# Designs tried in a protein design chat: VH-VL binders against a5use3. Part 5

Target 1, 222 residues: a5use3
Amino acid sequence: MVIHAIVPVKELHRAKQRLARVLDAHERRALSLAMLNDVLVALSYSPVSRIIVIGRDVETGHTARAHGAAFVIDQSAALNDALHQAAADIPDHAAALVAPSDLPLLGAEDVIALTCISGDKPGVAIAPAHDGGTNLLLVSPVVGWTFLFGPDSLTHHIAAARQRHLPVHLLRLPHLERDIDDIDDLIWLAQQPGDTSAQRLARMFLERKGAQLWQSSDMPPH

## First folded at step 1 (VH-VL)

Design c7 (framework fv_recaticimab)
Fold by ESMFold2-Fast, scan of step 1:
Structure c7 (fold): chain C 222 residues (1-222), chain A 118 residues (1-118), chain B 112 residues (1-112)
Amino acid sequence: as target 1 above (222 residues)
Amino acid sequence: QVQLVQSGAEVKKPGASVKVSCKASGYTFTGYYMHWVRQAPGQGLEWMGYINPYSGGTKYHQNFKDRVTMTRDTSISTAYMELSRLRSDDTAVYYCARDLSGYAMDYWGQGTTVTVSS
Amino acid sequence: DIVMSQSPSSLSASVGDRVTITCKSSQSVLYSSNNKNYLAWYQQKPGKSPKLLIYWASTRESGVPDRFSGSGSGTDFTLTISSLQPEDFATYYCQQYYDTPTFGQGTKLEIK
């Protein structure tokens, strides 16, 4: 299977607003870029044939190119429209893998597992998010597909696949079910096994701002 | 928690080959390029190349491309660097190092001393 | 290859001193549009492997004390140790990763 990965990146100046109470704009931007870096590293070691990053920031473009990825300037304001824009350049018979830029624990092995469960026949493979959303979406072929990311997107993507008479394969990857959006997610990321760019940055934030982070967290330190 | 553990010191004759191993633990082995860097006695660091542990794809520095082979075994999370047709000026400490975001290197093995003498 | 030149080759200092090491690249390692410098700094103690201190010219690696800081842009870079500790006596290397990786020749930091 020929797979083109799409990594949508939110505008960096608006990134991680739920962290604004503890992290300033520069720190939130650094975290977003570190997580993008982690996702691009994982994809570069995976069986994907090409990586397409779609976003609006110059820094995002340079990060993409540093990993050999194509950078497409997002002409829309909505995530699903950006994904359709990126998918328009994918060959009709190729598969599309959508990976969000905020899954810093993504490994090449996760992508390999997703492609293996999907096989070489037409179909849809999904790694669910903890909140009923979609964190990894593989569609083969991508031609004619409609992206439905947002609230309850797991249910919506399953329905879309059924309407197209495509089998759906669900692969539950617990370490990828939690995207990094708030203070509790940041603390959780710092505590997980591994040593990604985002984990190192999260651990540094916890060390430098520990009292402020823990004071703002609903999660106990031990 | 990331650890890179390399094989022990080697003494080789000129013209021989040496194969150094680097066993990774504490992270997803296939998720990061593995670089090889050497350091001759009293000298600086010299990049030799990298391997993509998932695909087995490699990139070698021009100075080594005719003599170096990098491989890996994903079942035991181990990378290998074989240097052939050894010369006395290949005497060095050889390091494996994990990639950080395109060629900065965050974690390094302890090094393998290779001595080439008659 | 981009050539990296470090200065000085050797530096003597006392505990508590402020130390500055310089690194110059033969070609700019800055992407002008994203303002990122592809430059890293490493510390190597005798008989030990190198340890990453700083990447992107000024981003400190996790676990590295805040007395270490990096600055500079384009072709001229500095590593500063604000208050030298006994464990900081080592050789320091700069590395560019804008192109095929190359290292400076090293700066040996010695006890006065």
Scores: ipSAE 0.000, ipTM 0.416, lowest interface PAE 17.1, mean pLDDT 85

Design c8 (framework fv_recaticimab)
Fold by ESMFold2-Fast, scan of step 1:
Structure c8 (fold): chain C 222 residues (1-222), chain A 122 residues (1-122), chain B 112 residues (1-112)
Amino acid sequence: as target 1 above (222 residues)
Amino acid sequence: QVQLVQSGAEVKKPGASVKVSCKASGYTFTGYYMHWVRQAPGQGLEWMGYINPNSGGTKYHQNFKDRVTMTRDTSISTAYMELSRLRSDDTAVYYCARGIEYSSSWYEFDYWGQGTTVTVSS
Amino acid sequence: DIVMSQSPSSLSASVGDRVTITCKSSQSVLYSSNNKNYLAWYQQKPGKSPKLLIYWASTRESGVPDRFSGSGSGTDFTLTISSLQPEDFATYYCQQYYSTITFGQGTKLEIK
């Protein structure tokens, strides 16, 4: 199957606000860009035919272009609308893979596993998020699909697939169930095996700010 | 499969210390926080604290800060909780519980040990 | 600490009944930035460890029967068992993890 990947990126100035107690605006921006870099590296080694990054920041555009990805300016600001905007440019016969920009442990092998479980027939493959959401979504073909990311999106995407008479394949990928969003996620990322751009940054933050990070982990929303 | 196996029941005198162990298997021990929760007879659940098995970092509830020590031994995937200066009202079942890695929570518990009964009496 | 209050303290029910257990927090456990309620529900049978049923207020843990559902937001939460089975007679606890960890006092579900 021909796969077009869509990577939505939030505005960098507003990204990762739960890290603001320990990381300043520049550090949070650097972390967001490092995670985007990791996702784009994984996709570039995967069987996807094209990568589309949709966002609003100049820095996001530079990072996308550095990996040979197309950059589309988000006209909508809402996640599902941005995904529909990006999907409008995908050929009718092609599949879409939605990958968030904040999964720095994504590997090419994960994308390969999703394509293998999906096969060459029409269908939907999903890697679930820990909270009942959707972290990877492969829809083949994407034409006519409605994106329903948000609370309980796993349930909503399964229902949408059934309504369209498409089989659903669930693939649990534990290392992709955890979005990097708060201080405990950052500490977890630093401790995992690997050497992604985001992991190097997370480890640097632990070296330089370890006491602040550990203190802050005692208060989950902050 | 994930298992948390705790040490056996203990009977202690007031003023003594008790050390409870929790041996983990079936997952990467250093990837999840280990919490301790106790339950007095006929009462509800009371959180005591946690240890991060990777770093050794700990957080204790204020009610236990001066009497509890949590440690781990990564070579045998075992966590320990030591409570000192025991009182009769420390009589309880003590549980270890794993925080869920993929929920960013460290705070909802997907697996629990079987519990260790600690009796503090004259 | 956030104080968790459950009601009722106990209730009697028959197999097949719809059962509702309420949990109230002294402060909101909703974090507006991620729109998540830091609230979990556990089941505990006599002599056994607690078992996770629900987390993030409404997300059912893998392997938990669909007759169990969680709802609510902010300070008021509900656990519902739509059609009570014999194995469901147990004590149920809510837990907040918004600021440290505290549990409700428990609701004991008994055979009528």
Scores: ipSAE 0.000, ipTM 0.414, lowest interface PAE 17.1, mean pLDDT 84

Design c9 (framework fv_recaticimab)
Fold by ESMFold2-Fast, scan of step 1:
Structure c9 (fold): chain C 222 residues (1-222), chain A 121 residues (1-121), chain B 112 residues (1-112)
Amino acid sequence: as target 1 above (222 residues)
Amino acid sequence: QVQLVQSGAEVKKPGASVKVSCKASGYTFTEYYMHWVRQAPGQGLEWMGYINPNSGGTKYHQNFKDRVTMTRDTSISTAYMELSRLRSDDTAVYYCAREDYGDYVGWFDPWGQGTTVTVSS
Amino acid sequence: DIVMSQSPSSLSASVGDRVTITCKSSQSVLYSSNNKNYLAWYQQKPGKSPKLLIYWASTRESGVPDRFSGSGSGTDFTLTISSLQPEDFATYYCQQYYSTPTFGQGTKLEIK
């Protein structure tokens, strides 16, 4: 299976607004870029044949190109439109893997597992988010597919697959069920095993801003 | 105009559950967090938790974590707060409130009109 | 949780009076990176929902009369109403949003 990965990146200026209580604009931008780096590292060691990053920021483009990924300027107002824009360059009958830039614990093993459960026949493989969303989406072939990311997207993607008579494979990956969006997610990320770029930043923030982070968290203090 | 309209008053017996709705209008429902705050008669304001209407993700105050569930229906721009195993001291006015933000996390504006929940044997 | 202590619990005043209400947080709600105080003030009239008056400790919400002003930084905050009007008799609450939201116990402003 020939797989083209699409990594959509939100405009950095408005990224991670829920972290604004403890992280300034530069720190939120640095965290977003570190998470993008982590996703691109995982994809570059996975069986994907090409990586396409779609976004609007020059820094996002630099990060993408540093990992050998193509960078496409997002000309769309909404996530699903950006994904359709990126998918337009994917050859007929090739598969698309959508990996959000907010999954810093993504590993090449996760992508391999998703491709293995999907197999060589047409189908859809999904790693669900804890909130009823979709965190990894593999569609083979992608031609004719409609992306439905957003509220309750797991249900919508399953329905879309069924309407197209494509089998759906669900792969539960607990470490990918939690996208990094708020202070509790940041603290959780810092405490997980590993040494990704985002984890190093999260640990630095916890070390230097611990009181502010724990005060803003629903988790017990350290 | 940005408005939040809540469901009507409820009278419940101890041990029952109550589900309060909050219908948003005048803004993009999925772009702002929705919080729930209650107020017992003659008492102050008590934060219960919030829901991110885009993702469905929730955070609950420790005092309510084992009894509260917050959900939303994006097709009708409505948030819900369900409180189970009701006690007489759950008698209160329950408010939904939008977290107003632009760049930073925020304050609450607007607030719903409130839903009176009376728990009486 | 950050504990908000509000004083006085009640206050009697006459139309035209200058009124001050104080709010103290158990720890600083000033964030050094953006130099903002994560504090808001709300007004609640009997039988009605709270209404936002002030955010960032001193920024007046659109439509709020200029007789309302907020001041203070860190742990000590004040809401001032200059030249009190009949419609201002209400209960006032401070709220921090630096961490998990918490409210002061309220100050009831009553006709003298």
Scores: ipSAE 0.000, ipTM 0.449, lowest interface PAE 14.4, mean pLDDT 86

Design o1 (framework fv_ogalvibart)
Fold by ESMFold2-Fast, scan of step 1:
Structure o1 (fold): chain C 222 residues (1-222), chain A 120 residues (1-120), chain B 107 residues (1-107)
Amino acid sequence: as target 1 above (222 residues)
Amino acid sequence: QVQLVESGGGVVQPGRSLRLSCAASGFTFSSYGMHWVRQAPGKGLEWVAVIWYDGSNKYYADSVTGRFTISRDNSKNTLYLQMNSLRAEDTAVYYCARDYEGSWDYFDYWGQGTLVTVSS
Amino acid sequence: DIQMTQSPSTLSASVGDRVTITCRASQSISSWLAWFQQKPGKAPKLLIYKASSLESGVPSRFSGSGSGTEFTLTISSLQPDDFATYYCQQYNSYPYTFGQGTKVEIK
């Protein structure tokens, strides 16, 4: 299967606003770029044929090119529209893999597992988010597909696949059920095994701002 | 070689308008954020405004908000500062500066500056 | 707005001296601080970014340190070309703000 990965990236200065209570604008920018780096590293070692990053920031483009990825300037206001823009450049016979820029624990083995469960037949493979959303989406072929990310997107993507007479394969990947969006996610990321760019940065934040982070967390402190 | 050249400065009466230009060369202008920074005679540096690489975001210092407008023309590799309702306190050398990454970073290159004198 | 305060406002030094300039932010700016050198009639020149990273082409006698609210620029052995005014600048948040400047003059 020929797979083109699409990685959508929000404007850096407005990213991760749920972290604004503890992290300033530059710290949130640094975290977003570190997570993007981690996702691009994982994809670069996976069987994807091409990586397309879609975003609005010059630094996002620099990061994408450093990993051999194409950078497309997002001309839309909505995530699903940006994904449709990026998918327009994908050949009709090829599959699309949508990977969010905020899954820093993504590994090449996860992408391999998703492609294996999907097989060589037309279909849709999904790694669900813990809240009923979609964290990884593989659509083969992508031509004619409608992206429906947002609340309850797992249900919506399953319905879209059924409408197009495509089988759906679900793969549960616990370490990818949690996109990094709030203080609790940041603390969780720092505590997981591994040494990704985002994990190093999260651990630095815990060391420098531990009191503020635990004060703002819904988890009990250790 | 990166070069930034400001122009449009001069002597102007209070309440009048003036438009500054900054001509960029030696780099892909459309990929960089740009700033205006000023310096009153014998005083320190004061940040004035920023415009992002594509013109989508603009921010201003409180002292110039509502009076100054930053803009750019990527097809001409030129940055502008439209200065309205000028005050004596706006008297300064105005520099354009390049934002290293275009997304909230430091100034790696500066122009030579253009002097604006607001006097009666 | 974040206020940047430099000390001293002026210092007199001789060639070969170790010179230290301090910059204090009114609130934490992490490491998002740059140092600039300005000679009379010239535009500022970047020396240090991200508090401690030396800009390409800047002599190794210049170094920066600090994080949070307290930062220092050090010139380990002052040279004739180093008599200038030095500015710190935070780029943690808009509006960007500069210190008032430190003039390093010949003793």
Scores: ipSAE 0.000, ipTM 0.430, lowest interface PAE 15.7, mean pLDDT 87

Design o10 (framework fv_ogalvibart)
Fold by ESMFold2-Fast, scan of step 1:
Structure o10 (fold): chain C 222 residues (1-222), chain A 126 residues (1-126), chain B 107 residues (1-107)
Amino acid sequence: as target 1 above (222 residues)
Amino acid sequence: QVQLVESGGGVVQPGRSLRLSCAASGFTFSSYGMHWVRQAPGKGLEWVAVISYDGSNKYYADSVTGRFTISRDNSKNTLYLQMNSLRAEDTAVYYCARGEEYYDILTGYYSYFDYWGQGTLVTVSS
Amino acid sequence: DIQMTQSPSTLSASVGDRVTITCRASQSISSWLAWFQQKPGKAPKLLIYKASSLESGVPSRFSGSGSGTEFTLTISSLQPDDFATYYCQQYNSYSRTFGQGTKVEIK
């Protein structure tokens, strides 16, 4: 199958506000861009035919183009509307893969696994989030699909697939279960195996702000 | 690699209570829905209960509703089944099973049991 | 609840035989059906999921087919290790329901 990846990116000045207690605006922006870089690296080595980044910031556009991705300016107020806008540019018979910009541990092998479990038939493949959401969504074909990201989105996407008479394949990828949103996520990311751009940055933050970060965490120190 | 080990079975009198445990290892327990399935001696398989990966959703077979409670402790990688008001017809080997592709507990779709424990025998006898 | 009915309840076969077991649902379950093998004193083992998908590590002589309300499990060339009881199970709806089982015995 032909796959177009869609990577939605929040406005950078609004990103990662739950980290505001320990990271200033410049640091949060740098983290968001590092995670976007990691997602784009993974997709660039995956079997996707095209990558579409949808967002509003100039820096996001520069990062997308540096990886050979198309950049689409988000004209909507809501995530699902932005995804529908991006999907409108996808050929009718192609599949769409939605990958959030905040999954820095995404690897090409994860995308390959998701496409393999989906097969060549019409269908939906999902990597769930730990909170009842959807972290990776592959829809083949994407024409006529309705995106339902938000609280309990996994339940909603499964129902949407069933309404269209499409089979659903769930692939659990524990390293992708956790999007990086708060202080505990940042500490967790730093502790995981690997050496992505976001992991290097997270480890730098722990080294320089360690006591402040651990005091703001729900996890005990090592 | 994936292991599920049940414990807590035994002989118990009608009307009493018993708690079963299932210790999980070899996978990220907190990422999977878990089920209890039972089998009466010489009979077929009967589904008993399910709990979502985070413990927020639970469903039960009509035969055990109001008497059994499923729970889990993700910090200990352990699944539980609290069985109250036991009856002779509850006599069975109880298996815990991992639900693969399971997530939509509200609609009840898309999970199959890819790994099972060895089972623990519960005998309800006077 | 969705009722699952298997046929036959028992079948006798010889090594090398092709055997088929059928499973019928009281209402459409699309492809949301699994097949399990159980040997005496042991836990059930997954063979097939989503009606026709072979579980990793299961020999290719096992295959599943069907959709909607009628499903079949086929063993193309029966081996000594295959004498067991087989169960179908729907996972289209809660409560999950199993067929009554089919015992495959040596002739």
Scores: ipSAE 0.000, ipTM 0.399, lowest interface PAE 21.6, mean pLDDT 85

Design o11 (framework fv_ogalvibart)
Fold by ESMFold2-Fast, scan of step 1:
Structure o11 (fold): chain C 222 residues (1-222), chain A 119 residues (1-119), chain B 107 residues (1-107)
Amino acid sequence: as target 1 above (222 residues)
Amino acid sequence: QVQLVESGGGVVQPGRSLRLSCAASGFTFSNYGMHWVRQAPGKGLEWVAVIWYDGSNKYYADSVTGRFTISRDNSKNTLYLQMNSLRAEDTAVYYCARDFGYDYGMDVWGQGTLVTVSS
Amino acid sequence: DIQMTQSPSTLSASVGDRVTITCRASQSISNWLAWFQQKPGKAPKLLIYKASTLESGVPSRFSGSGSGTEFTLTISSLQPDDFATYYCQQYKSYPYTFGQGTKVEIK
C-alpha cells in the first residue's frame, strides 16, 4: 500500500513543559529536535512512500528537509486540525501513518509490523500509548477519516473505525507505549537499550543532573 | 453474549503436565490481549501470564517462568496454558480474562477451572 | 515487582452504610488501577478501571479515586448485593499484582 507518514511537531518554545523543573528551554528544545531526528531516521528506513512534517519552527523545517521530508507550516491551533491539514493533500486511497515526534525508540521494524498486520485491505492499525492514547495510527485509506488524538484517543479511534465499518488491528509495541513527556519518561528512555540521538541526550542529562532528576521523579531512586 | 469458558482442569500428580483451554465467543477474539489468573483455595488472586492480541508478546509471573507456556489460536478463538513440571503450590482455580489495553485492564473473566496437584 | 496492600482485610457493614476500602502501591502506578468484586464460588467482576472510571453496567453507588500510590473504592449506600470480597489490581507494569482482598460482610 502507498503510505504517507505525518509527523506533527509542537512549537519548540512550548515543548516538554513537564521537564521545565530540571531542563532549561535550550535543553528541552535540543531534546525535542533529537527525538524528531530519531523518528525521521526510523521512517526513512521504513516502507513509507513520503514523510510530511507539520510544524512551525525553522529548526523543525531544517531537520525535516535534511531527511528528505516535506515540511508543511502548521496553520492550525490544535493537533487534530494540523493532522487534517497535512492529510488534505494525501491522494484518495492512500494510507496515512501518524507518528508523533516524541517516540525516539521508533524503528523501521515497528512500521513494517504495523503495515503487515493490515495487508492491502482497508482498515485501521494502532500501536497504543500507555496512557490510553494512540502512539502510532495507520488509516487505510485516509479519505473521510477524522483524527481524534487527545485523552482516551485509543477508545475514540477504535469507535471512529467501527462507525466507518473499518476493521481495527491493535499492535502492542512496548518501547512505543511511552512517549517522552515527563521526568520519569526521560529516565526510562536513558535506561533502555539503544543509542539514538535522544537517548544520548537523556543519558547526558541524567549524568549531569542525576540527583535533581531523581529528586523530581515519581520513581524510586537507584 | 461475551463469554469465556475454561476447560482442561483436573487432578494431576506432581511433576506431570496439564493443558488448559479457554474458548472465547461473542467478541472479536483477535482484538484482545488475554491473561491467565489463578486463585489457590481460600487465598487471593495471583496473576500468571499474558499474551498480546496477535501472540507477539508474552509475560509470566516468576513463580511459573520456565514451566508454563501461554499461547493462542485466533482462528479458533481459543487461549491455552501449557503447564509443565507441576507442583503442589500450583493447585488453584485458573481463570482466563480478556485485556483490551491499559485503559480497560481485565474486563471479562471465565468461570474458572480447578487444577489440583496431589499425590 | 509492585506490591499492593489493601485495608481493611475485613469490614462489617449494614445496608445503607457508606463503605470505603483503601489500596496502596509500593511505587507510583499513576492511575493504572482496577477494582474487582468477587462473590463466593464466582469469578471476579470488574467494577472500576483507570482508578476512577466506572465499568458499564456497574451501579453509580460505586466510585474510585486516587492516583500515584493511594487509592480508594467507595460504596456510597451499601446494598445487599454488595456483600463480597473486593480486590485492587495494578496494571502499570508486568507482573500485574493484586491486593490481598477486603471482605465486606453483613453486621
Scores: ipSAE 0.000, ipTM 0.418, lowest interface PAE 17.8, mean pLDDT 86

Design o2 (framework fv_ogalvibart)
Fold by ESMFold2-Fast, scan of step 1:
Structure o2 (fold): chain C 222 residues (1-222), chain A 122 residues (1-122), chain B 107 residues (1-107)
Amino acid sequence: as target 1 above (222 residues)
Amino acid sequence: QVQLVESGGGVVQPGRSLRLSCAASGFTFSSYGMHWVRQAPGKGLEWVAVIWYDGSNKYYADSVTGRFTISRDNSKNTLYLQMNSLRAEDTAVYYCAREGDYYDSSGYLDYWGQGTLVTVSS
Amino acid sequence: DIQMTQSPSTLSASVGDRVTITCRASQSISSWLAWFQQKPGKAPKLLIYKASSLESGVPSRFSGSGSGTEFTLTISSLQPDDFATYYCQQYNSYSLTFGQGTKVEIK
């Protein structure tokens, strides 16, 4: 199948505000860009035909282009509207893969697995989030699809697929079940095997802040 | 288009409880973090509490921690503030406010309701 | 918590004046600062976010500048509609904190 990946990126100045008590604004921007880099690296080695990054920051645009991705200026405020904006230019026969910018452990093999379980027939493949949300969404074809990201989006996307008579394939990818949004997520990321850009940065921040001694800390140590 | 309407304010005696509601319309409520901010008569703005878009995380000002509980019902597009053990210093206009986009879990407050007055008096 | 201090607390001005309000943070907040206008009996209205970005529908006579710990709101030519109280708010970290407010009064 021809797959166009969509990577939505929130404005860097507001990114990772759940980490605001432990990371300053510069550190949160650096972490967000590192995670975007990791996602784009994984997608660039996957069977996707095109990568579309949708966001507003110049730095996000530079990062996207450095990986050969298209950069689209987000003309909406809501995530689902931004996804519909990005999907509008995808050919009718093509599939869309939505990959959040905050899954730094994403690998090309994960995308391959998702495409394999989906097969070459129309359908929807989902990698669930830990909390009942959707972390990877593959819709083939994307024409006529309505994005429903938000609380309980796994349930909503399954219902949407069933209503459109599309088969649903769920693929559990434990390392992708956790978005990096808060201090516990950052500590978890640092402890996982690997050496992605985001992991290196997380380890550096935690060492400098001493946060590894404070598993539930909402404030940086001295 | 975006509208936030608070209700539930009134006069209440010290030590009692009161629950405020904020009805949201004109946007996808379930995609936004929501805040309560208060203002005592003739005083400045004081942040009270936040709840993330999915209800998973909540934070409170030290002055209300243990007494107030923020909650939301995304199926009804409604935000709540349960206020227990009320004190005279809780007397204020309480505003409901929205923060940024779905993928911004916190930030500046872009839309505010008209406010509802809570008076704690014996 | 990050403490926000505004200067002056009260300012008397005439229509056409250039008005400058300063906001200082007790620690660096980068550019994560918003400015609000509040008129008597009304809810606050967002004017500026990210220290210098003008909210849609806000007149161009309003501008913001600064980064780190010192921020400024400027009204280039004060209009009758601008007599109000102005608040800065940091959103670099929770708890969110506001300045004490600056009241702009008719001279």
Scores: ipSAE 0.000, ipTM 0.443, lowest interface PAE 13.6, mean pLDDT 85

Design o3 (framework fv_ogalvibart)
Fold by ESMFold2-Fast, scan of step 1:
Structure o3 (fold): chain C 222 residues (1-222), chain A 124 residues (1-124), chain B 107 residues (1-107)
Amino acid sequence: as target 1 above (222 residues)
Amino acid sequence: QVQLVESGGGVVQPGRSLRLSCAASGFTFSDYGMHWVRQAPGKGLEWVAVISYDGSNKYYADSVTGRFTISRDNSKNTLYLQMNSLRAEDTAVYYCARDLGYEYDFWSGYPDYWGQGTLVTVSS
Amino acid sequence: DIQMTQSPSTLSASVGDRVTITCRASQSISSWLAWFQQKPGKAPKLLIYDASSLESGVPSRFSGSGSGTEFTLTISSLQPDDFATYYCQQYDSYPLTFGQGTKVEIK
C-alpha cells in the first residue's frame, strides 16, 4: 500500500487556548511546534511514501521542510476542508493517513500496526480518541472519501465507511487516545515514559509553573 | 543593519554583583527573543539564559540559576543580565545574541546575530 | 541535558582541501542543529541551521548534513578566510548545548 500522510496544523497564534491560563502565547506556540516535530519524526520512520503538512504559519512550514515533508498553505476555513485540499493531489491508488499534530507519543510501530490491521484491501482503519473522536485515520484508497473530524468523529467516520461499503478496523492504542489539548493532558504527557521534544518542554513547564498547572488541573496533586 | 553592543563588563571580586547591558538596533527588538551566551578564556561556548520577546518567559542554565537574572526593556531596546554571587568560574566573554523570532520563538534557539562580547573577570 | 561531541578537536589543512567536521548528540535531536564559525577575537557567526540550510550570505562551499544523532559540516574547498573554530549547537530542547569546538588550522 502506498500511503500519503496528512498532518493538519492549526494557526499557532490560536493554538492550545485551553492552556492559555498557564502558558503564554509563545509557550503554546513552542509546544505546538514541538508536538509537530514529534509526529513528523514518527512518520519519517513509518511506511509512508510522503508526508504533507497543511497549515498557515511560516514556523509550521519551516518545521515541515526540516523533516522533508511537503508544506501546503491552508486555504480553507475548517479542518475537514483543509484535509480535502491536501488529499486532492493524492494518487488514485494511494491511501491517506491523517495524523493530528497533537500526538507527541506517536511511534512508527503505531502506524505499522494500523497498516497491518487494515491490510491491502480497500478499507478504513481508526485509532480512536478517548473523547469519541478520531486520532489516527487511514483510508484506502482515499479517492472519494469525505473527512468528518470534529465532535463524535469516530461515529461519523464509521458511518461514512459503512455507507461506502468499506470495512472498518478499530485499533485501540492507549498512548494515542489522549491528544494534548488541555492542562491535564500536558501534566499527563510530562509524566509518561519517554523523551520526545514535547515531553522535554512539558517537563520544563511543569517545573517552572508547577503550582499553577496543578491548581488548574482536575488530576490529583502531588 | 542588525547591531548588538554589550557593555558593563570588568574585573569584579568573588561574591560581588555585576550588571551587563546589550543595546540593540537595526531591527524591531520587541519581536525577538534574546540570549546570553558566554565563553571562558580558551574554552568553548556555553549558553546562559534566554528571555521571550515580551519578557514574560525566561530559562537559565543550571550553573547560573538563582544567581543570574535576565531582563529586558523594550522601550529602550536593551537586554540586561544581572549577575549576583559571582564565582571564579563565571569568568568569560559574555555575548548578547538574537533568537530567530519569526520561525520558532523560544524553540528556534539558534542565535542568528551576536554582539561583540564583553569580558567579565572574577578574581581577587 | 543533551551533550554535543565534536570530532576532531583540531585539524590541520591547506587551502583547497576538503574539510569534514563531525558532531554527535547524546540523544536524537532530529535536524535541530546549527553550525557556527568563530575567528580569533571575534563573535561567532551562523553558517548553517536545521542541519543543512545555508544561512544567507554564507559561501556555497559550506554544507551540512545529518539527522538524529550524527551530523557533518563540510567545506568543499578551504579558503584562507576559513581558518577558524567551528561549533555545532542543538536546539531540540533547553538548555541549549554546544559542541566543544573544532579548530581548523593552517598546515
Scores: ipSAE 0.000, ipTM 0.423, lowest interface PAE 14.0, mean pLDDT 86

